# VHH binders against q9y6x5: the designs that were tried, part 222

Target 1, 379 residues: q9y6x5
Amino acid sequence: LPPKLLLVSFDGFRADYLKNYEFPHLQNFIKEGVLVEHVKNVFITKTFPNHYSIVTGLYEESHGIVANSMYDAVTKKHFSDSNDKDPFWWNEAVPIWVTNQLQENRSSAAAMWPGTDVPIHDTISSYFMNYNSSVSFEERLNNITMWLNNSNPPVTFATLYWEEPDASGHKYGPEDKENMSRVLKKIDDLIGDLVQRLKMLGLWENLNVIITSDHGMTQCSQDRLINLDSCIDHSYYTLIDLSPVAAILPKINRTEVYNKLKNCSPHMNVYLKEDIPNRFYYQHNDRIQPIILVADEGWTIVLNESSQKLGDHGYDNSLPSMHPFLAAHGPAFHKGYKHSTINIVDIYPMMCHILGLKPHPNNGTFGHTKCLLVDQWCI
Short names: E, the ipSAE of ESMFold2; O, the ipSAE of OpenDDE; V2, 0.75 times the mean of E and O plus 0.25 times the DockQ between their complexes.

## First folded at step 10 (VHH)

Design wc32 (framework vhh_5j56_2)
Fold by ESMFold2-Fast, scan of step 10:
Parts: structure tokens; C-alpha cells; sequence
Structure wc32 (fold): chain B 379 residues (1-379), chain A 127 residues (1-127)
């Protein structure tokens, strides 16, 4: 009779989409569950970092997935492929599926959540799908529900990842109401399919389901470009990551590179690693480069080229445009409760509590999520 | 084995129209929001510029750069595995080699990676 949890991510689902578009299926889910209106994600507000923060409860500097493109100066390794199966990148933390399998001797299942196709601390998700963007939501859902229903030992933790609305947010921008309304309606229909499938299989009433996202999206423009080549010749540095947070590895004196960049644009901040604002919790990791450039919201850093992106993320995590939401339903959660804000790192200790797992040391605060839970006293 | 073939370029007067075609073979772009066909151009001495795209979804979601919005229209014929770019009100500044590319969205890439490109078709707008 162990509790079960399905964690679902719709990549790039900006929190205020819930206010500007109709979601009849998601609203029915929330009516009998809980809604957290804003989730304050970790910096940088990117896919791989925030997905790993959700399942570890750690800031990026602590779990080691510090960007979608990374470089380790000691090992000379590069991370930039979504199919990177080298455990080196993932071994600085213990994600919840590993704890679930080792601590409680239960199974985990995964449909393409970042890291689930990698053996982390010699443990891979019991059931998983190798990443392939062409695999439909229906096929991912069919596999997850089959594993939740038919596994031995039982699957108690399952994850399901979907690339939208991030793909369309980048392509059209979040202000394109015509295209975004179609994409978001399709996502709402997928949520309806998810609920219907769980009900038909007899899973709905005993399964805890969390629907969340890793970040939001902001509008970009070809009128808001920062040409890095006008600041500094590329022969002076190696570029590890470009936009909207540029990771710079100097080939010459660090101070000379910094001085060439420091006043180049009024629309980006230039930091030496030790001067990165403490509030970002983005300093104490060897994969964070010696110089970091942070573009202002809606500005794109380019190398003497136009940008095709009409939307982007990765910006300052204090920006509401970067925030996702969290909705949940199930026996662990109150019905019809709305909460304003939690930190994305708070999701991990909450999930550990629901599953009866002892959390690894983490940056989340259980007290921030206890008002969502029926077995907790919210005062 | 994936191949894209452009056609329909040529010489046209300012204010004229052209329709470019992109025939895809070796892959099916329809049925998924994560696959897209994009049109790009490159003029001498300038960087390559993205102009328009159409998604592989049944709805065929479209996008346009500000420089061509209202003048260019992208469309597709799924039965022919072909994407079209209808170009109206052409200006001398539209003179470039036009490329068709097939893109795939991958988690963490933050945009479509265009790994398959056509050979390009020349469009010249002059008197």
C-alpha cells in the first residue's frame, strides 16, 4: 500500500498563461486539487538545470547541471547534447528516483525526464524511455500508466516530460496570442487525456499527480540584440554558452576579457564568477565559467547574426515571466486550495514526504509546501 | 538520405511576386509539433536570416520575421511533402539566395536545430 506519485512537466509553461487562456481540463484538475500560482525557479532559468532542481531540491551550483551547455575545465568534457549519457554530469546530486529505488526498494518509471536515461550513482530508473522528441505524448503516457499498474516491485514514482509549450514559445513568442492559444489548447487536451486514462485504469483516486514546469518564457525581438562580436574578438575567449546567459572562458588574462565586456551594452550585466549576486546561488561549481554575462529580459546575445527566437528564457529568476506554476491532485493534497508562491527546490522535500522517503540534504524548505498537504498542520 | 530541394527562384521587378517550393524526401515532417520546415535567406556580405517556418503539426502553425510579415506567406501540401513560400511586394532588399531547411526541436536546445538544408535558389529583385 505504498503511496504513488506521477510528476508531469510541460516545458516552458509560463505561470500567467493560466490567467490569459482557458484551460477547462486543467481547471477541473485544480478544482479538486491544489494550485501554486507561481513557482520561483533556480538561476539560470533553463530546462536541464531546473528539471534537475525539481528532483534533487538543490540549486544548480550544488547539483552540477548549471546550464544546457556546460564545460568542465579539469576533465575537458563538454555537455550540450540532450542524449548525453555520461554520468559525470549528473553525479553531484541524488535525484528522487534513485532514492526511491535504493531507500525503499521500490521501482521508478520515466518518460523522458532529463537524467532518467542516465545511470546516476550506478542506478538508472527501473523503467525508462531513451530521449526521442518524435515520441508522442500518448505513447509516453501509455508506457507510464502500464508501468504504474503492472510492475513488481511496484512503481511508486513516475515522471512524464513533454517539450511544449517551450518549443512554440521560442518559435512564436509568448505574445503571439493566435499561435499560443492553439498550442495551449492542445496541452489542455493532453491533460484531459491524462486524467481520463488514469480514471479508466482505476489509478486516479489513489495516485498523487503533480503538473508543473521548469520555467516560463519572455518575448524577444530582432530590435533587442547584443552583438558580442562588437564587444570582444572571439580569439580572446572560448564561448561555453551564449544566450541569454553567456558563459565565457578566457584564453588571455581574465581581467582584460572582463574590461572589454563590462561596459559593452547597457542591456547586459557582466560578472566575474565571485561577483555573481548571492541571490542567484550560482557561484560554487567548477562548471560555472570565470565570466558570466546576463542579458536583460527580452534581450538576446548574438555573434554578429540575427536571432530567430521570438521567445526565450534563462533570464533572472526574480522575473515573473520566468516562473512556472504547480498544480496537484491526489490523496496527499487538499481540494480547492490556492497558494501564491513556492521555490522550485521546495518540490523535492514535499515529494519525499508524500513517498515516505528520507530526503538527501537539500535547499528546499518543507514548511513552504505543507499547506498543500492534508496530513500537515498549516498555521 | 534526407533531402530538400528548392525551386521557383528567379529575376523579378520591384513590387513583383514569386512562389518558392521546397520538396522534402527521406523524412515525414507532418504529425509532430517538434518538426518544422523553415525558409532562410543570405545576401552577399550579410548573415543568414530566418524568414518563416511551418510546423509539422496537423494545424500547420506558422511564424514570420518582422522583415517579411504581411508580404510573405508560408503554406504546405502534405500529400506532396512540399512547403511553399509565397513572396509578394518584393523589394531590392529581398535579393538573396533562399534556403529551405528541416528543423527538429530537442529538449534543452532552446530552438530548432536545422540539420538538413537545401542547396538554395537565387532570388533577384531589380529593374
Amino acid sequence: as target 1 above (379 residues)
Amino acid sequence: QVQLVESGGGLVQPGGSLRLSCVASGFTFSGSDYYTIGWFRQAPGKEREGLSSISGSSEGYTSYSDSVKGRFTISRDNAKNTVYLQMNSLKPEDTAVYYCAAGEYIRGSDYWTYDYWGQGTQVTVSS
Scores: ipSAE 0.444, ipTM 0.746, lowest interface PAE 1.7, mean pLDDT 91

Design wc33 (framework vhh_5j56_2; at its last look DockQ between E and O 0.44; V2 from the best seeds 0.00; counts 0 for: pae E 4.1 > 2)
Fold by ESMFold2-Fast, scan of step 10:
Structure wc33 (fold): chain B 379 residues (1-379), chain A 127 residues (1-127)
Amino acid sequence: as target 1 above (379 residues)
Amino acid sequence: QVQLVESGGGLVQPGGSLRLSCVASGFTFSGSDYSAIGWFRQAPGKEREGLSSISGSSEGYTSYSDSVKGRFTISRDNAKNTVYLQMNSLKPEDTAVYYCAAGEYIRGSDYWTYDYWGQGTQVTVSS
C-alpha cells in the first residue's frame, strides 16, 4: 500500500497560542507524534503566499504568489482573495498534488487549500471543493475521508484548510483572551473530531497527518496607524496592496514617489525593489512592485481612515508573532519528539520523501526535518 | 438581495433599558462560521464604532466593545432570522443611530467585510 498523507492548515495559528491556551486534543496528538514549536514562514507572512510555499518548497519570488493582492503590468491582470482562479498566477511553480498525480499515477484530494481548485500546468487536484467559506469543517472532513477511502487510483495526498483562528485573530486581536480562548477551544474540538473520524474509518494507524499553519498574528490598534495620504497624493501612484506591506506602482518618476514616501513614518520602511533586504527573498519577480512599504509590527497602513483590524499579519518573517507551528502523527513520524524550528519551505521536501516523490528544485533543506522521521538518522 | 431592518429605537431616560431588533432577509446567517451580524453606532460628528457581534456558528460567539461590556447583551433567534441587542443601564453618551450589519470572512481577506447595512434606528438617552 502506498504511503498516505493528510496536510491540515488552521489559518493564522500563532505558535505561542500552544503555550497560552489548553489544547487537550492537540496535546494527545502531539504526545504520540512530533511537534515543531516554530515554523519560520516566508515573507510576506500572508495566506496565499505561505500556503503555496508549503506545497512547493519555494520562496514567494520563485513561486509567483507574492501577496494576497497582485498586479501584472504586461497583461493588466489582477489577483485577489475573490479573484484567484486564473492559472496564470499559479503556473510559476509545481505544487505537490500535481507532482503526486503525474509521477506516481496517484490521486490527490483537497478541501479548500489555496490553489487546489485551479488547473496548474493543466493539472487540477483529482478531487477538490471549489472555495466557499460557508462550507463547514465537518463537510470538508467528510469529503476528504470519503476520498481517502473510496478512490481509484488511490488518494495518497490530501489537504484540508480551515480559516480559523485567522478570521477571529483579525476581528478580536490575539490579546483578546476571552474571544481567542473560545475560538481556540473550538479548533481543538475540531482536531478531536478529525482524529476520531480517522480512527472510526480505520485510517488513523496508516495515515500520516500534518497539522500546521501559514502564519501567526499580532495585535493592532487605532493608536498605531500610518496614513499614506499625509505623505503622497493618490494621483502619483496606483496602490496594488495596502497593509502591512504596501505595493506601490508609480504613475510618475519612481524616484519622486520614493522621495515623497521615504520619511512618511518612523514606523514604516520604504524600499525601492532592488533595495529590499536579501534575507526576505522578495525581489526577483515581476509581480513585486517597484516600491514596497513595510510597516513595523502592529502598525497598520491606511488611506485617511480608521482600521477595523484588531489583529494582522504580513509583517517581517523574523518576528516570532508571525510564526506558526507544525505537529505531525503517523507511521513516518517519531512519537513524543519535539523540535525547535524549521523553515516553512522545508515542509515540501519532507512531504515528498514521505510520499516517495522526487521533489522539484526547491528552497527547502531535507536535513532540517530528518529528526522528525523514523526512517532517517538525525545528523 | 440582502436586506437588514432595525427596530426598537426610541427615547429612554438614563438608567433605562431598550431592546433593538435586526431582521435579516436574503442572508444565510446561521450555520456558517464565517458569517456574523454586528451592531454599530454613530453619533453626530463621531466615527462609527463597533459595539457587539454574534457569529453564525453553532456556538454563537459574541463580542462587546469596552464601552458597552456588561450593559449590552447580543442574542439571536435563528428561526426568525433576527438578532437582538438588549441595552441596559443606558447613559446619555449612548445616544446615537444604531445600525446592524451583515459580515462575512473569506480566505485571505484579512478582515471581515460588512457589505450589507440597515438604515439605522435612533436611540436617544435623555430626560
Scores: ipSAE 0.696, ipTM 0.880, lowest interface PAE 0.8, mean pLDDT 92
Fold by ESMFold2, look of step 11:
Structure wc33 (fold): chain B 379 residues (1-379), chain A 127 residues (1-127)
Amino acid sequence: as target 1 above (379 residues)
Amino acid sequence: QVQLVESGGGLVQPGGSLRLSCVASGFTFSGSDYSAIGWFRQAPGKEREGLSSISGSSEGYTSYSDSVKGRFTISRDNAKNTVYLQMNSLKPEDTAVYYCAAGEYIRGSDYWTYDYWGQGTQVTVSS
């Protein structure tokens, strides 16, 4: 029986929520499987880039999804939440579901993971749902479990995406205990429903399940604003993305735009593309703009207006507030094992190993995840 | 075209009650887990303050700021595409212009913002 894997993302699930809130169902899942307490994600710590890094094992500069809002200077194309279906954006990498379903007697299923409703390299997930945030978790789960149990060729790799706690984290901020407790309890109940559904269908003992996230969330405030209009006339540049990493395409001499911005705020770093720190692995793609502005944690870049955000992400990927967790259960994984940290790009080669797939060239290190797996020496 | 119209403001004695209405047109509010109608207020010389919200989800999740919790109740009537704010035990510090606003979460834009605002309705609590 070929190995099967379900990859689940709860968007914006900050790693320390596990310590600060109660998760009886998730803790039972962890007790019978493995936990990685902190996953160091990729810069910028945004939704589309990090979800694609999980399934490609690549840094953003290498897979080409460098932000949630992008501009490609060569083709003059724009990418956004409402304009994300052009395969052009996704074709700089091969995600694991494409590799999986091109194997003999295998298919892939997807319930709304970013990119799974796009024909990447002329290949779309074998079974998929078009993205629609109004579709309940129950319906997403019902489709995924139906496909896992009743498809020819069999579904061996499936993804499931849910928007919480990201949506509530932006709305209330991660430090709003009352609202986040309610939201996180609902997520824990959904995890309980997931496990119970898999047990009832006879899938639980032979399906590998990874529950993870793309990034965390930090608290924002009206007291922590960086007013870009106070530093530079908006006519001097095109704004590709705003906060917390602004992407600036100069309309005038690049050095002049840089000089107007470099002293704008002590709470913002201004980088010429060639000066972006090497540790970000965020330089070598035409979609990365000539100037980026990186706000300090909890600071919001605005255009002479108040901010309505109480929580945000996208900041420096060294910040613990930006880090999600990873939990996993199934025949490939140890039981009751806790691991401190991995890099988010390490998830891809681990998944390829579990599925018996040859990974494409990537930035992950299989050795970082060996201790999670029963078939490997932990060295 | 999306429009929000508040009504129900006025002059009230301390300890009194008012019910504000927010009628939405140009879209159907209910049926989206990631849409919300919120109530806000702005007193003279103060920043706009969020008071309460109700989601478009079938459950109609509500939230309240600490300043109004227990005194104000948000509710909706989907047939009328209307959201209400029942304000009880009013205090002089509740004096402000009250606004309703419609907001949406979009995962790819990484924001939760209130893009559509009513014109506001004055509430004055004075003896």
Scores: ipSAE 0.200, ipTM 0.569, lowest interface PAE 4.1, mean pLDDT 90
Fold by OpenDDE, look of step 11:
Structure wc33 (fold): chain B 379 residues (1-379), chain A 127 residues (1-127)
Amino acid sequence: as target 1 above (379 residues)
Amino acid sequence: QVQLVESGGGLVQPGGSLRLSCVASGFTFSGSDYSAIGWFRQAPGKEREGLSSISGSSEGYTSYSDSVKGRFTISRDNAKNTVYLQMNSLKPEDTAVYYCAAGEYIRGSDYWTYDYWGQGTQVTVSS
């Protein structure tokens, strides 16, 4: 019987929420499994890029999803939340569900994980849901568990995505204790529902389950704004992405645009593409624009028109506020084991190992997760 | 087709109160956790700032900026498709054009987008 793995993402679940709030269901899940307290995600710390890094093991420059909003200068194509279905954007990498499904007697399932409703390398999950935010967690969970339980060939890899606590983090800010307590309580209840359903279906003991997230959330303020319009005229550039990492496509000489922006704010670093710090692994892709602006933690890059946002993410991936967690349970994992930190790209080789898949070349290090696994030597 | 119309602005003395109304037509946010109506303001020479929002959820969860917390209260009347902003203890610093906006959360945008805006209503706080 081939191993099975369910990968669950709660968008925007900051790691330290586990220390500051109560999660009875999640804690029980962790107690019977493993916890990685801090996961260093990839730069930029945004939804589409990091979710794709989880399932490819690649830095953003390598898998090609370098932001939630992208522009390709050669094809003149745009990528956004409303335009994410073109395989052109996804085909620079092979996600794990494709690798899995190409194996004999295996299939993949997905409930609204980024990229799963797109044919990548001419392959789409045997079972998937088109993204629709109106679909309840319950319905997503029901479909995923049905597929895991009744499919032929059997579903051996499945993904499940949920929009909270990201949506609420943006709306209320992570420091709103009242609202965030409510939101996180609901998430814990959903985890309870997940576990209960798996037990009811007889899947709990044999299914490997990973619960993680793509990024955290930092508090923003109306008092911490960087207005680009104060520094440069709109006619001089095209904005491909805005905050907290702005992608700038100059309409005039790049150097001139750079010079107008480099001293725009003491709370923003301005990089020419070739000068982007190596530690970001965010340079070697044509989809990265010629100039990048990176706001300090908690600062928001704005134009004259502002939106109400009390929390945000996308900042430096070394910031603790940007880091999610990882918890796991199942026959592949130890019980009652806690680990301090891994890189988000390390998840991919671990998942490949669990599923018995040969991993594509990736930036993860399998050695970082060995101590989580029962079949591995750990000192 | 979607329209938001603000009303209730005017001149008031410091310490006074005003109640703004936002009537939405062609847009129903009730029953959606990922929809909201918010109040914004823009003073001369300043950036537009968010003040408060109310969720389309049945519970009607609310949020407030620090600048208005404890003084302003957002509420809604679903039967009238109207959102209110009760403004108490008004200060001269509250002088601005106040806007109502309807927004939603969208995966991949990673922030709440407000696609529909009212024309605004002037609030002036002066002795």
Scores: ipSAE 0.307, ipTM 0.709, lowest interface PAE 1.4, mean pLDDT 94
ESMFold2 (binder alone), look of step 11: mean pLDDT 80; pTM 0.811

Design wc34 (framework vhh_5j56_2)
Fold by ESMFold2-Fast, scan of step 10:
Structure wc34 (fold): chain B 379 residues (1-379), chain A 127 residues (1-127)
Amino acid sequence: as target 1 above (379 residues)
Amino acid sequence: QVQLVESGGGLVQPGGSLRLSCVASGFTFSGSDYHAIGWFRQAPGKEREGLSSISGSSEGYTSYSDSVKGRFTISRDNAKNTVYLQMNSLKPEDTAVYYCAAGEYIRGSDYWTYDYWGQGTQVTVSS
């Protein structure tokens, strides 16, 4: 053998798109596989945090990727999309491709999944592509399938990342039916291409494939802005992240900054770090700033400016609009089974089980996903 | 190197029409899902406002701000590496400098980044 798994992410694929648009190829995939209708992601509901939670099974405070833009107060380092290759940011957890390569004599392959082009605990994915948005889905798929068929040690874990529908969700908003229907139809066609490619290569019947996403999307508006400059002067703080979760590093007394922000807008919550709701699991990490602001769904925090965003994410993870779905097909999965909800951290221990790997300590619960699996007893 | 050049501005009466052109050189966006050309404007004493965009994908996805939807139409000619903004039913409040810009989306940026800008073309709507 051994068992093989391909994990595919379409960034920003909101769960209820499945009910509002047609997906003939995805529906054929689900018909002979499983569907989890809602995946409750981790807070904050952003790309880097949730992609890393999928492959580590950890809340953000535990794996250390706490935002798409972050600052570590102890080491004075800054993280952004321009410097995400420093292993320092990723070393607080062990992602599944590292476990796959170290526990077994197996290889991993990756097309653009966050973290796969970074050596983590001195281990980088055996085969990978450096991130480049210009690389087509077809080229990513061609490399992944080549590596799945032609590697020694065998590639047993592979990942494939695609930026849509997130890019269009931000630009047009999820309520723009004209543009979103075209984008989502293209994604469905890409799923059709994926399945056809795997069938032509003789991989389809023996490969486990998971299609999922990191978060959803909600409609934003120029009528729903929170101007932070009307609350507090720039000289009192350093802004680490802005919207919809603002990360505030005070330059003066923390309590004074908090008091200036606390009642500024009825459309955001202001938290001292120790008062962040326990349900977020977003508190115990040096990269979480002393004050966080959490905007209400559909509200955008700005600095005395308009916002071009018609859609956004990052909001409260209890919101259905922030939830992605999970679909899967392969020898490990039942056929024609629908499940209501799992937590995004549950995906990691399920994938470890499928691959025969011992999971690192994690926040997922294997029992939540066992009904999806043919080799498990479900009650 | 990447260069964007706007043309087609000028003086027009209320209710009139103008077609702006944006010629891109040093790169192409055609065939890319994560590249776009957008039109923006800025009037004196006001912030820069996004008006319309068209994607580089084969579908050519378009967007419009509420202030111009139904009056302005964006289109492209990939062979000429040119993007057009057809402006109809012009109003005095449409008076501004109009810019085209090239945008890109990358994972984790949470929005489209417009790093390349033209010099702008003046549109004046007045009797």
Scores: ipSAE 0.618, ipTM 0.821, lowest interface PAE 1.2, mean pLDDT 92

Design wc35 (framework vhh_5j56_2)
Fold by ESMFold2-Fast, scan of step 10:
Structure wc35 (fold): chain B 379 residues (1-379), chain A 127 residues (1-127)
Amino acid sequence: as target 1 above (379 residues)
Amino acid sequence: QVQLVESGGGLVQPGGSLRLSCVASGFTFSGSDYTAIGWFRQAPGKEREGLSSISGSSEGYTSYSDSVKGRFTISRDNAKNTVYLQMNSLKPEDTAVYYCAAGEYIRGSDYWTYDYWGQGTQVTVSS
């Protein structure tokens, strides 16, 4: 019968947490599976963009989810975490659950992964939960395992999303070892619960499971603030996104706004859209604003106020602090194999291969992940 | 609608103790990792300061600002939908209006939002 895959995300799980804390359940998972120590995510290193890159294999400029807050100048629509259900925002790419349902006459199931409660190209995940942060990990897991075991056509692709350690990373910062130790221990226990539930239901030996994340986390401080109000008056621009990547829509001449901002702080870079570094792959989309500000690691852009964040992400994707990891277990994967680095866009073509799907054109390279897979030969 | 009602404020001498209560209605904070009740204070001429929070998770994770750590203790009674702040070893600089607020975290927000606030209760520490 068809291969099955469960994709699990723990939001904001910085790769080096694996070296600084004990994860007995995750280590047992890795012992009989594979570990990719660093996943180089896409810029900007934010939740919605990177979660969509994982399931499309595309850079943000190509899939259209370019930030957690965005504005489309052509249609004059606004996107945020409070109005993320308009298909318009998601229709610039085809995520893997849509491909799974359309190519193979199979079902998909989703517990809270960004985009899965939205019809994309007129196709919504066969089974899904509307986003609600109040729903426990156990309830999300119960629904996913029920759908994996009791569906026709069979669920062959399932996703599970959990907001930690991102929520605590923002609140305490990644350098708070006492609080982060407690949060990460709980996540490890949830991984143990996941494995135990799959074993109890007879799914474990025949299910491919990927545990990954969208980004890392870096320490912020009230001593590292960039106050935009000290550089430019609010009347000169509309602020589309603030920190650590500010998206600026000028209300006056673009050059005048740029000139007010370009020397405002030594701790941010100011780019006209056409001057954004090519290595970011963050230029060719109408949702990328005419001026982008990129704060240095650990610096927060504010509007004449303090910041409550002790940790943040969104920074340059070359920074190791922004990188998550990937661990996987199942019949498609080798046992006890460690790999150093892949790109986050490489996950999509690997998942398509495991499921027997033809990938849509994408920015990933299958060769980067072939050493993880039993049916491939690593040169 | 969400309503938060603080009580337990008053006048106390330095070194004394008070217990503040926050009763929530229209909001159930227990059972979710991404809900919290926070205690904040604001003294005249100063910015509002976060003091302590307790999560709605089964573990009831607590946090404290450095200014109150070791002196203040937050706790909850889920059956009464009430959060307490036990304040010990009170100092004159603890004089402020104390507020409770209901906080939430959602994917992609990058911060905890406190959208629902009580009216505040005055705490005065003086001889």
Scores: ipSAE 0.649, ipTM 0.835, lowest interface PAE 1.1, mean pLDDT 92

Design wc36 (framework vhh_5j56_2)
Fold by ESMFold2-Fast, scan of step 10:
Structure wc36 (fold): chain B 379 residues (1-379), chain A 127 residues (1-127)
Amino acid sequence: as target 1 above (379 residues)
Amino acid sequence: QVQLVESGGGLVQPGGSLRLSCVASGFTFSGSDYDAIGWFRQAPGKEREGLSSISGSSEGYTSYSDSVKGRFTISRDNAKNTVYLQMNSLKPEDTAVYYCAAGEYIRGSDYWTYDYWGQGTQVTVSS
């Protein structure tokens, strides 16, 4: 029987929620598995970029999904949540489900993980659901478990994506303890449902399960706004992405636009592309615009308007508020082991090892995850 | 086809109360927290401001902007497919056209996208 892996993402699950709220089902999962207390994600700390980094092991500049909104000046194509199915955007990397299907002639299954409803290098996930936020967690889980049990060639890699606690983090902000406690309790109940379903179907003992997230969440406020229209007229540039990382395409000389922006607010940093800090690994891709603005934690960039968001992400990846966690259980993993930190790009080579796949060149370091695995020495 | 119709606006004195109604035809709450109906307002010469929303889940989770929190209450009647905004302690600054809108959470937008809008109902707070 080949090894099997289910990768689950709860979007926007900030690592320190584990310390501030009760998670009885998740804690039972961790007691018999492993916990990485925080995962250092890639910059920018957004949904599409980090979900693609998890499954490719690459920085955003290398896999090409550099934001949730992107523009390619050569092809004149625009990427957004409503226009995300063009393979052009995804073809700069090979995600693990493609490798899984091509190396061993095995199947992959996906419930709404970003990119799984797109043919990448002419290969689409063997089983998938088109993205639709209205589809319940139960329906996503029913499809995934059906595919794990009833497929030929066998499904060996499966993904499951859920929008919470990201949606509520944006709506209420992470400091709203009343609303966040309700949302997080519901997520813990969904984890309980997942474990129960896998046990009922006889999958639990032989399936490797990873529960992780793409980023965290920080509190925003109407008192922390940066009005870009106060600094520069909109006729001087095309706005590709706004907040908290603004992507600016100049319509006039780049240096002139930079000079108008560089002292606009004490709460954002303005970078020419070549001056973006090396630690971000956010420089070497044509989809990264000539000028990037990076807001300080909790500050929102706006265009002469209020923001409805009480929470946001996308900020500097060194911020603990932007970090998710990783928990895992299954035959590949130790029981009752806690690890402090890994990089989000390290997840990909670990998953390749578990599945017996040869990883594509990547930015992850397998040595960082060795202590999690029963067949490895962590010295 | 989704259609939203607001009613209950009018003239009221400062300190007074009004209850706005939003009737949604061609729309049913999906039972998901990702569906929402929200209330917005726009005063002359100002941008549209979000005030409150109620989720499509059976729990009907609510949110409020700071400008109306404690004064306005959103609720729904699923049998009538209607969302209400109870407005108390009204101020002259609350004078605006009030809109209801139906939307859903879009993961890449990091917020709710409101695609269906009513025509609006005028609320005037003056003596």
Scores: ipSAE 0.338, ipTM 0.673, lowest interface PAE 2.9, mean pLDDT 91

